# VH-VL binders against Translin-1 (tsn1), part 2

Target 1, 220 residues: Translin-1 (tsn1), of Schizosaccharomyces pombe (q9p7v3)
Amino acid sequence: MNKSIFIQLQDQIDKEHSIREKLTAEVDLLDEKLRVLQLLLANCEQNLENQEEILEALEIIKSKTRGLAELASNFPYYKYNGVWDRSIQKVVYLYLLASWTGRLDKSLRPTYSLLSLSEVGQILQVPVFPEESTFHLSIEQYLHAVLSLCSELARQSVNSVISGNYHIPFEALNTIQKVHSSFQVLSLKNDSLRRHFDGLKYDLKRSEDVVYDLRIHKLV

## First folded at step 4 (VH-VL)

Design r4g (from r2f with heavy chain Y105W, light chain D31E; framework fv_regdanvimab)
Fold by ESMFold2-Fast, scan of step 4:
Structure r4g (fold): chain C 220 residues (1-220), chain A 123 residues (1-123), chain B 110 residues (1-110)
Amino acid sequence: as target 1 above (220 residues)
Amino acid sequence: QITLKESGPTLVKPTQTLTLTCSFSGFSLSTSGVGVGWIRQPPGKALEWLALIYWDDDKYHTTSLKTRLTISKDTSKNQVVLTMTNMDPVDTATYYCARIYSGKWFPYGMDVWGQGTTVTVSS
Amino acid sequence: ELVLTQPPSVSAAPGQKVTISCSGSSSNIGENYVSWYQQLPGTAPKLLIYDNNKRPSGIPDRFSGSKSGTSATLGITGLQTGDEADYYCGTWDYSLDAGVFGGGTELTVL
């Protein structure tokens, strides 16, 4: 009776389960800090006093992302990337948002522009466009993050009117328009990315509405 | 102050091509979110939306007249030009140009209108 | 063919309230903002309401707009003789990829 095959199959199942548990635990720790940073950045225009907390959260997220990358590099990328894909999209998104709003460093100087995928990789100290199946930031993760940024900028444009800040709606509209134009020349072969992109039209409309309201009330 | 003014021929013969120019001041078509549209109104009839051009050269035309209409802009001259081919007596109307400010959506409203120019199609 | 339906005429006395309806479909009013325009005799149209219910500077609060589903309404209270005009609703139609106007409503102040 040859039971070694079944024992080996059970060992593989146990091993894969153990790997997924370890990766999930690391992702959960990262997700905790992503929730904290997202909350801090949602109020960034109203509360400059939280800048030190934002810098601390950015550094912890960078550290946790690198720790996840180090752990994940021991295992097949395409077998386990589903465990961290959504969380890494959020890491990229929050770094894009922090850069755009001027919360990325002590200068408090907004860029009102997009960090490139390569620039995000340099900041996080993780690879992009690798030739081997190692942990890396993907094009799809970056594009999802850019679309998430546009949704958040449209939302913050509405909020900035409450504070009397006309400049933010204008910069947000400019950014969303550039993203929209750029996406229209891409051949999107990924269903989740295409669905996310379909939402961009509404973010563009919302941003346009805010700018229109400010202009029509100011001119007459 | 924002102003728009339509100019072009007041009389056009059937089958000819109509060219109308909208000249404006107080804003630029280089400004993100700005557009200029054309609307017409035959005597005693409703407003009919014709065409719209945005700062980024995006163009829209009413489906019923799309093959007959072209819209273009000259940002340096502050002008938008509407061309309509194969004119017919039913195209007799007052033609208006109007500003839109908010990007690519007409529903946000055309907030400043020109005075209109009357075009009669007959012999 | 008209995509947006308005009553051809409405009438009321000075000081009264009048309501003008604009009926469309899911591809236009259902998904988009509605604007209203006032056209006094012999003049170009003037933007009266935008974003369903907002007034440009200089438009008195007697004018109001609302939207429910695929229909929009313009309300005028405290009607004045100077309000006698044609009123048009306008919106975008996603299926046509074009702007559309209603057929217009002639308001007569009795």
Scores: ipSAE 0.000, ipTM 0.428, lowest interface PAE 18.2, mean pLDDT 84

Design r4i (from r2f with light chain N32Y Y94F; framework fv_regdanvimab)
Fold by ESMFold2-Fast, scan of step 4:
Structure r4i (fold): chain C 220 residues (1-220), chain A 123 residues (1-123), chain B 110 residues (1-110)
Amino acid sequence: as target 1 above (220 residues)
Amino acid sequence: QITLKESGPTLVKPTQTLTLTCSFSGFSLSTSGVGVGWIRQPPGKALEWLALIYWDDDKYHTTSLKTRLTISKDTSKNQVVLTMTNMDPVDTATYYCARIYSGKYFPYGMDVWGQGTTVTVSS
Amino acid sequence: ELVLTQPPSVSAAPGQKVTISCSGSSSNIGDYYVSWYQQLPGTAPKLLIYDNNKRPSGIPDRFSGSKSGTSATLGITGLQTGDEADYYCGTWDFSLDAGVFGGGTELTVL
C-alpha cells in the first residue's frame, strides 16, 4: 500500500468539499432572494405598491445568478451542476411568473405571455445551448419552470376568483392549454421531467373547473 | 404479472403491536408515481382506508388511527410494512395491501390488490 | 363516520340496468377523481373504474362511471348473475389529507 497515494486522495476529497461549500454558499444567498420574490409574486395583482420591490428582487436575482455562473465556470459543469440545478429552475420559474403577471419590461413580452428559453437567457445574460460544457440554462430547467408556472397559475386562478378578479382564470387556462398541447408533441427522455409533466393534467383540470364555474354563473 | 401478498400474524392479543408486510412483484417502488396502500375490512363491514406510501417516501394515514399507524418501505426488497400499536378486538379485520399508480397529488385508484390477510384480536 | 354516502343496497333482474350513486362534498369528489371497486363474496376488491370514467384492461364496457359536481355514479348494463357483489366508491379527501371509501352498496341480482 502506498501511503502517499492516500494523502493525495485526501487532498482531492478536501478540495472537492471546499468547492462544493463555496458553490453551496453562493446558492444559499440566491435562494434567500428567490424566497423573497416568490412571496412578492404570490398574487396576480398588478399592484404598483410592490412593483419597485419586485424589480429590485429581480435585479438582485439576476446579479446573484450571474455571480454563481462566474464561480461555477471555474469547475467542471457536470460534476457540480447538482448544487445549483434546483435553484436555477426556480430562477427561470420566477422570471416566467414575473413576465406573465406583467412585472417585467413590457417590451419583451405582453402580459399573460410565456418567455422562451432564449429570452430568459438574454434577460439573465446566461448562455443557452452552448457548444461547450459551461454554465448554461438547460432545456430541462426551462421545461420544469414552465410546468411550475402552470401549477402556480392554477392556484392563483382559485384565489383571484375569491378576490373578485375574473380575468386571471381565463388567461391562466389559455396558458396552461398551450403548454399542455406543446408538451403532448414532445418525447421526454428525463424521468424527473416526465413526473413533473404528469402533474400538468391536474393543473389543466383545476383551471378548466374554475373557468367552467365562472361561465355557468355568468360572471364572464 | 403484478402481484401483492400480505403476511403477518393471524392472531394478536389485545394491547400488542401488529406488524404486516406487503411483498410485491412486477413493479418497483422506485418508479415515479407508484405507491402502496393499506386497507382493512372488519367482518361484514365496509372497506376502511388506512395508509399509503409513495415512491418518494411520502406517507399518509387515516386521521382516526394516525397515532397508532406507521408505514414504511424497503424498495430493494419490494416490501411495504404497516405497524399498528395497541391492538383491540375492534381491529379484527381482513387487511389488504394494494398498488396505486398516479402523480403524488391525485390517485388513479388502487389497481392491483393482494388477497388479504385475516387478523383476529382476542385473548 | 362515512364521508362518502352510497345506498346500502340495490336490486335488479338479469339483463336490466342499475346505477349506484356516491355522494360527497367539495373536499373529495368535487375536487378529485373517483374510483369504483367490485368485491365478490370472499374475494379481494377489484378496480372497475378509475379517473371518474375509465376502465382498466379486462373490464367489460357494461361498466361505466360518471361524475357531476360532488356526486359520482357507477352504471352497470346487461346485468349478469356474476355481477352480484358489493360495490365501493373511493377518492381522496383534501380536508382529511387521506383516502376515503364509501359505505358500499350490495347488488343483488334476482
Scores: ipSAE 0.000, ipTM 0.412, lowest interface PAE 17.9, mean pLDDT 83

Design t4a (from t1d with heavy chain S31D, light chain D52N; framework fv_tezepelumab)
Fold by ESMFold2-Fast, scan of step 4:
Formats: C-alpha cells, structure tokens, sequence
Structure t4a (fold): chain C 220 residues (1-220), chain A 121 residues (1-121), chain B 108 residues (1-108)
C-alpha cells in the first residue's frame, strides 16, 4: 500500500465526477426546454397560436443538443452516454412528433409519417452510424422515440375526437400499424426496448377502438 | 426496383364495363395509398380515384362517381378499377400511381406505363 | 370546384431560366406538386410540397408557392427539358386531386 497511489485514485474519481457533473448540467438545461416543447405539442390540436413558440423551442433544443454533442466528444462515449441517453430519446421523439403534426416549419403541413434516423441526424446535425465511438444518435434511441410517438398519437387520437377532428385518428392508426409491423421484423436484444415495445399493443388497440367508434357512428 | 404495371385496357362499346388492374412490385404495397389518373388523347391529366393503404377510404372524381369502383388486394399487391356504364368521354390512357412517402393525398412518385381504354361504337 | 390555371405554352432559350406558373385561389395554403411528361411517356414527379426535389431530379428544378400563384423554375434550360408540365394539389374541401391544364415548354 502506498499513500501516493491512493491520492492518484482519488484524483481519477474526482475527474470522472467532474465530467459527469458538467454533462449533467448541460442535460438539465436541455431537459427544461424538452418539457416546454412537450407541453406545447401536447395541446397543438387546432392551436396555431403557439407555432412561433414551437419553432423557437425546436431551434433551442437543436442548439443545446449540438452543444451537448460537442462537450461529450471530449470523453469516452460508452462510459458517459447514460447521462444523456433518455434526454436524446426525448429530443428524437419530439422532432418526430413535430414532423408528424406539421410543426417543424412555418408551412404547418403534417407529414403523418416517420422521419428516418438519418433524417433526424441531418436536421440536428448529429452523426448516425459513425465509424468511431463518438457522440451520435443510436438505433436504440430512435426506436424508443418511435414507440413514444405511437403512445402520444394514440392519446391525441382520443383528444382529437373530443375536439371534433376525425382525420387524426385514421392517420395515427396508420402510423401505429406500420410501426407495429416493422418492429415484428426486428430481433430486439435490449430488455428496456423489449419492455417499451410490449406497450405498443395497447397503443394499437386504443387507436383501433377510436377508429372503430368513428365508423360505427358514421363520422367518416 | 419499384414498378407499377397496368393491364385490362382495350376497346369497348358505350354502356359496357371494363376492369383495369395494376400490379405493384419492389415496395411494400400495403403501406401506400394508390390513385388512378387518366389522360385523353392529346389532353391533360385528370384524376380519377384514390384508395387508402388498407382499402378503408375511397374518393372519386365527380365525372366517374357512381360508375367506377376502386379496390385493392394487399395480399396480391394489386390495385383495381372497375369501370361501369362507360362513355365516349372515358376514352383515355389510365395510369395507376403511388402516393409519395406512405402519406395520403400527396405527390405521385411512381407511375405505371398506362393502359389505353377506348370507348367507341 | 377548385381550378388550377397554367399558361398553355412557355418558350425558353438554351441556358436561360424558364418559369411556369400555376394559379389558384389561395394556392399558397396548399401543397403544390409538379410533373414532367414527355411524348408517349408516363409523368415524372419533379417537385413536391412546393419546393422539394426527388433525389433523381437535377438541382436546376425548383419551386415556390405563395398567395395565389405557384411557380416551377427551370434554370439553365436544356433541350431535354422540353415537355409538358403539370401542377397538382389536393383540395381537402372536396376530397379531390386537382391538376392544372398543363404547360408545353419549348426550348429553342
């Protein structure tokens, strides 16, 4: 045993703690803006008054995501990615939701479809499928985001009927059915992703019930 | 490769019926809405009908509503147009076309080569 | 019923810019798509959602849409651009696809 060895180990512990604190601080700032955007998008049914706020929130989130990517590039990706993984999943999810609902730009034109992982990477200016272990959008983050989108679309389908909008439930069902079919082709090796996917059957059933009710009442 | 191939065209007398088919390959047919578009000789494009990806919703041009029926068979990757009570004005090349990006009522990114329908006595 | 109006013909000299217009009431609130059709061939999508290009279309093709007029712009015109061009929208009020009458582009 040598006291200098103990001091060296303490220095390494302090260094790693300092890195996690710096990354966590950036993530916390990002999370604040993610919460704001999520609330704006949750109430977007026929609410065009908040479009300017949505565009500002999207740009801030994009900027903060790139800032986090730049900071994280100084450290081993697989050692620290747990610090931002959930937040980046939410970034991807909110961009998918904004695109689907027509909130990504001033045109207010819904896509009613999924941005691909590569398209999200291009929009955020963050790598996908890198050759080196640098900061990037992962396949798992994208798949979690897609599943979160389906849950939100099923929820908004119920709310849109209450508001008298009968088109959204059909587009939501179409999207959820496509996601469900696509996931069945995948061999999921991640327990967290498998558990999240298990929830998709409830979103699908909920969406189907909404459309079925509209057909029975001849509202389409 | 993605392609659409129409068939079933021909010469038919007014008041008769004809059925057009469109065979799709190279993409997941069941993910896309499909359209029929026609073009009379020397004239412009005229939209005829649309069918949703699952067959649940359909829309028709006023000139064909009540006479034409659009259907699809996703198990066979086939789009169909049943044309009843044909008129001279229905004479045209008929194209099937795919909605872009799995969306509904968007641009048409893939078109068939067309099949000629001639309604004459 | 909703109507799209196009000029029947437009001429452009090689290397010059051609502009093809598509007029419609409040067309700026709709998504406009453009098709190129050469004699004896099926139409080809050249611009979608006002200003986007499919990957197989040269950057010389661009679009715009505002107010009552959408425009297809073809820069550095080439002989191979000679064709009929059609604009198209979806009219949500009638649930109909509407095409313009078509514009014949001649490259002289």
Amino acid sequence: as target 1 above (220 residues)
Amino acid sequence: QMQLVESGGGVVQPGRSLRLSCAASGFTFSDYGMHWVRQAPGKGLEWVAVIWYDGSNKHYADSVKGRFTITRDNSKNTLNLQMNSLRAEDTAVYYCARDYFSGLYEAFDIWGQGTMVTVSS
Amino acid sequence: SYVLTQPPSVSVAPGQTARITCGGNNIGSKSVHWYQQKPGQAPVLVVYDDSNRPSWIPERFSGSNSGNTATLTISRGEAGDEADYYCQVWDSSSDHVVFGGGTKLTVL
Scores: ipSAE 0.000, ipTM 0.414, lowest interface PAE 17.3, mean pLDDT 85

Design t4g (from t3a with heavy chain S31E S56W; framework fv_tezepelumab)
Fold by ESMFold2-Fast, scan of step 4:
Structure t4g (fold): chain C 220 residues (1-220), chain A 122 residues (1-122), chain B 108 residues (1-108)
Amino acid sequence: as target 1 above (220 residues)
Amino acid sequence: QMQLVESGGGVVQPGRSLRLSCAASGFTFSEYGMHWVRQAPGKGLEWVAVIWYDGWNKHYADSVKGRFTITRDNSKNTLNLQMNSLRAEDTAVYYCARIYSGKYFPYAFDIWGQGTMVTVSS
Amino acid sequence: SYVLTQPPSVSVAPGQTARITCGGNNIGDKYVHWYQQKPGQAPVLVVYDDSNRPSWIPERFSGSNSGNTATLTISRGEAGDEADYYCQVWDYSSDHVVFGGGTKLTVL
């Protein structure tokens, strides 16, 4: 029995484990800031006083995302992307939400539309091209983020009616309808994305019900 | 220009089937709900069926439920109506019509095709 | 089932105002739309959401809707206004479209 081969394999295992630990630590720090921003954006329709905090949180998340990208670029992207995949999906989602609601900058101008994958990459200063297997934003991360946005817009539509804001439900429905139509022409080859998409029909129904309730009461 | 063009009408015997098509152009078809509305000779407008923009939700008039099937192909900008077990009472001009889907706006029909005649007779 | 009732015919003298009614139980709680149809032609939307008109429709066309009656009003009637007119609602509770029986407008 030659044990030197097993010693070499153990060294390789230890090195890969060390890399995953370092990446996980950076992801945990990013996740902490993502939870803060998500909470701030959940109440943004009613609270303009928190805009300074939102801008600060967006900048911190951008900085942390870039730091993660720099660290991750030292290692094979497709081997380790599972460590940060869900967190980066949430980064994209929160930037999409901030843009849609008008909280991305101090102008407070809602876009009521989707930032493209390229636009998100430009804002975060992170590549969207997979050259050399380096850290980049993926199509799948973007699509998951878009679906998460639709779920949040359906939720905010209910809350906005309670607050007497009838404009938001109509814009939310318009966005969710366009996303739903676009997804139906895609050939999805990822099981997690297909499962996430299956939830979209409920967000669409919820948003439609809100708008229909407004229509039958002639609230426009 | 925005346009809807129906086709597939004709003379058919009772109990048989016929398929109508509606070709849309000049607008983003996938963003609009679509209806079929019919009009018997010398009579008024009668709603037949609706399909939402994504093909998920469908509703039918009681007189055609279980016999007619509304479908759409957003990649080809086409709306279809499969009519089975046809009856003399189904004789009518069939129109396809677009739901006006501007932001904040109604269940009005702003674009109509010119219609295609279906005659159920021997 | 929800039913819309229209008079079969209405006559108006040139230059005078025509009024076409659409009756329905609590129709004022629903949005009403109006269509014009000339012989051999497809219907044309003339009034939507009770009182709004498409940009290409003359200001002579207007609508109202309250209680149990919606009304299409055509001011300064012209020969070109001769057509069948249909009112329409969406019945949200049943998810179906309801049309009135139609009114033939004659400009005497």
Scores: ipSAE 0.007, ipTM 0.487, lowest interface PAE 9.8, mean pLDDT 86

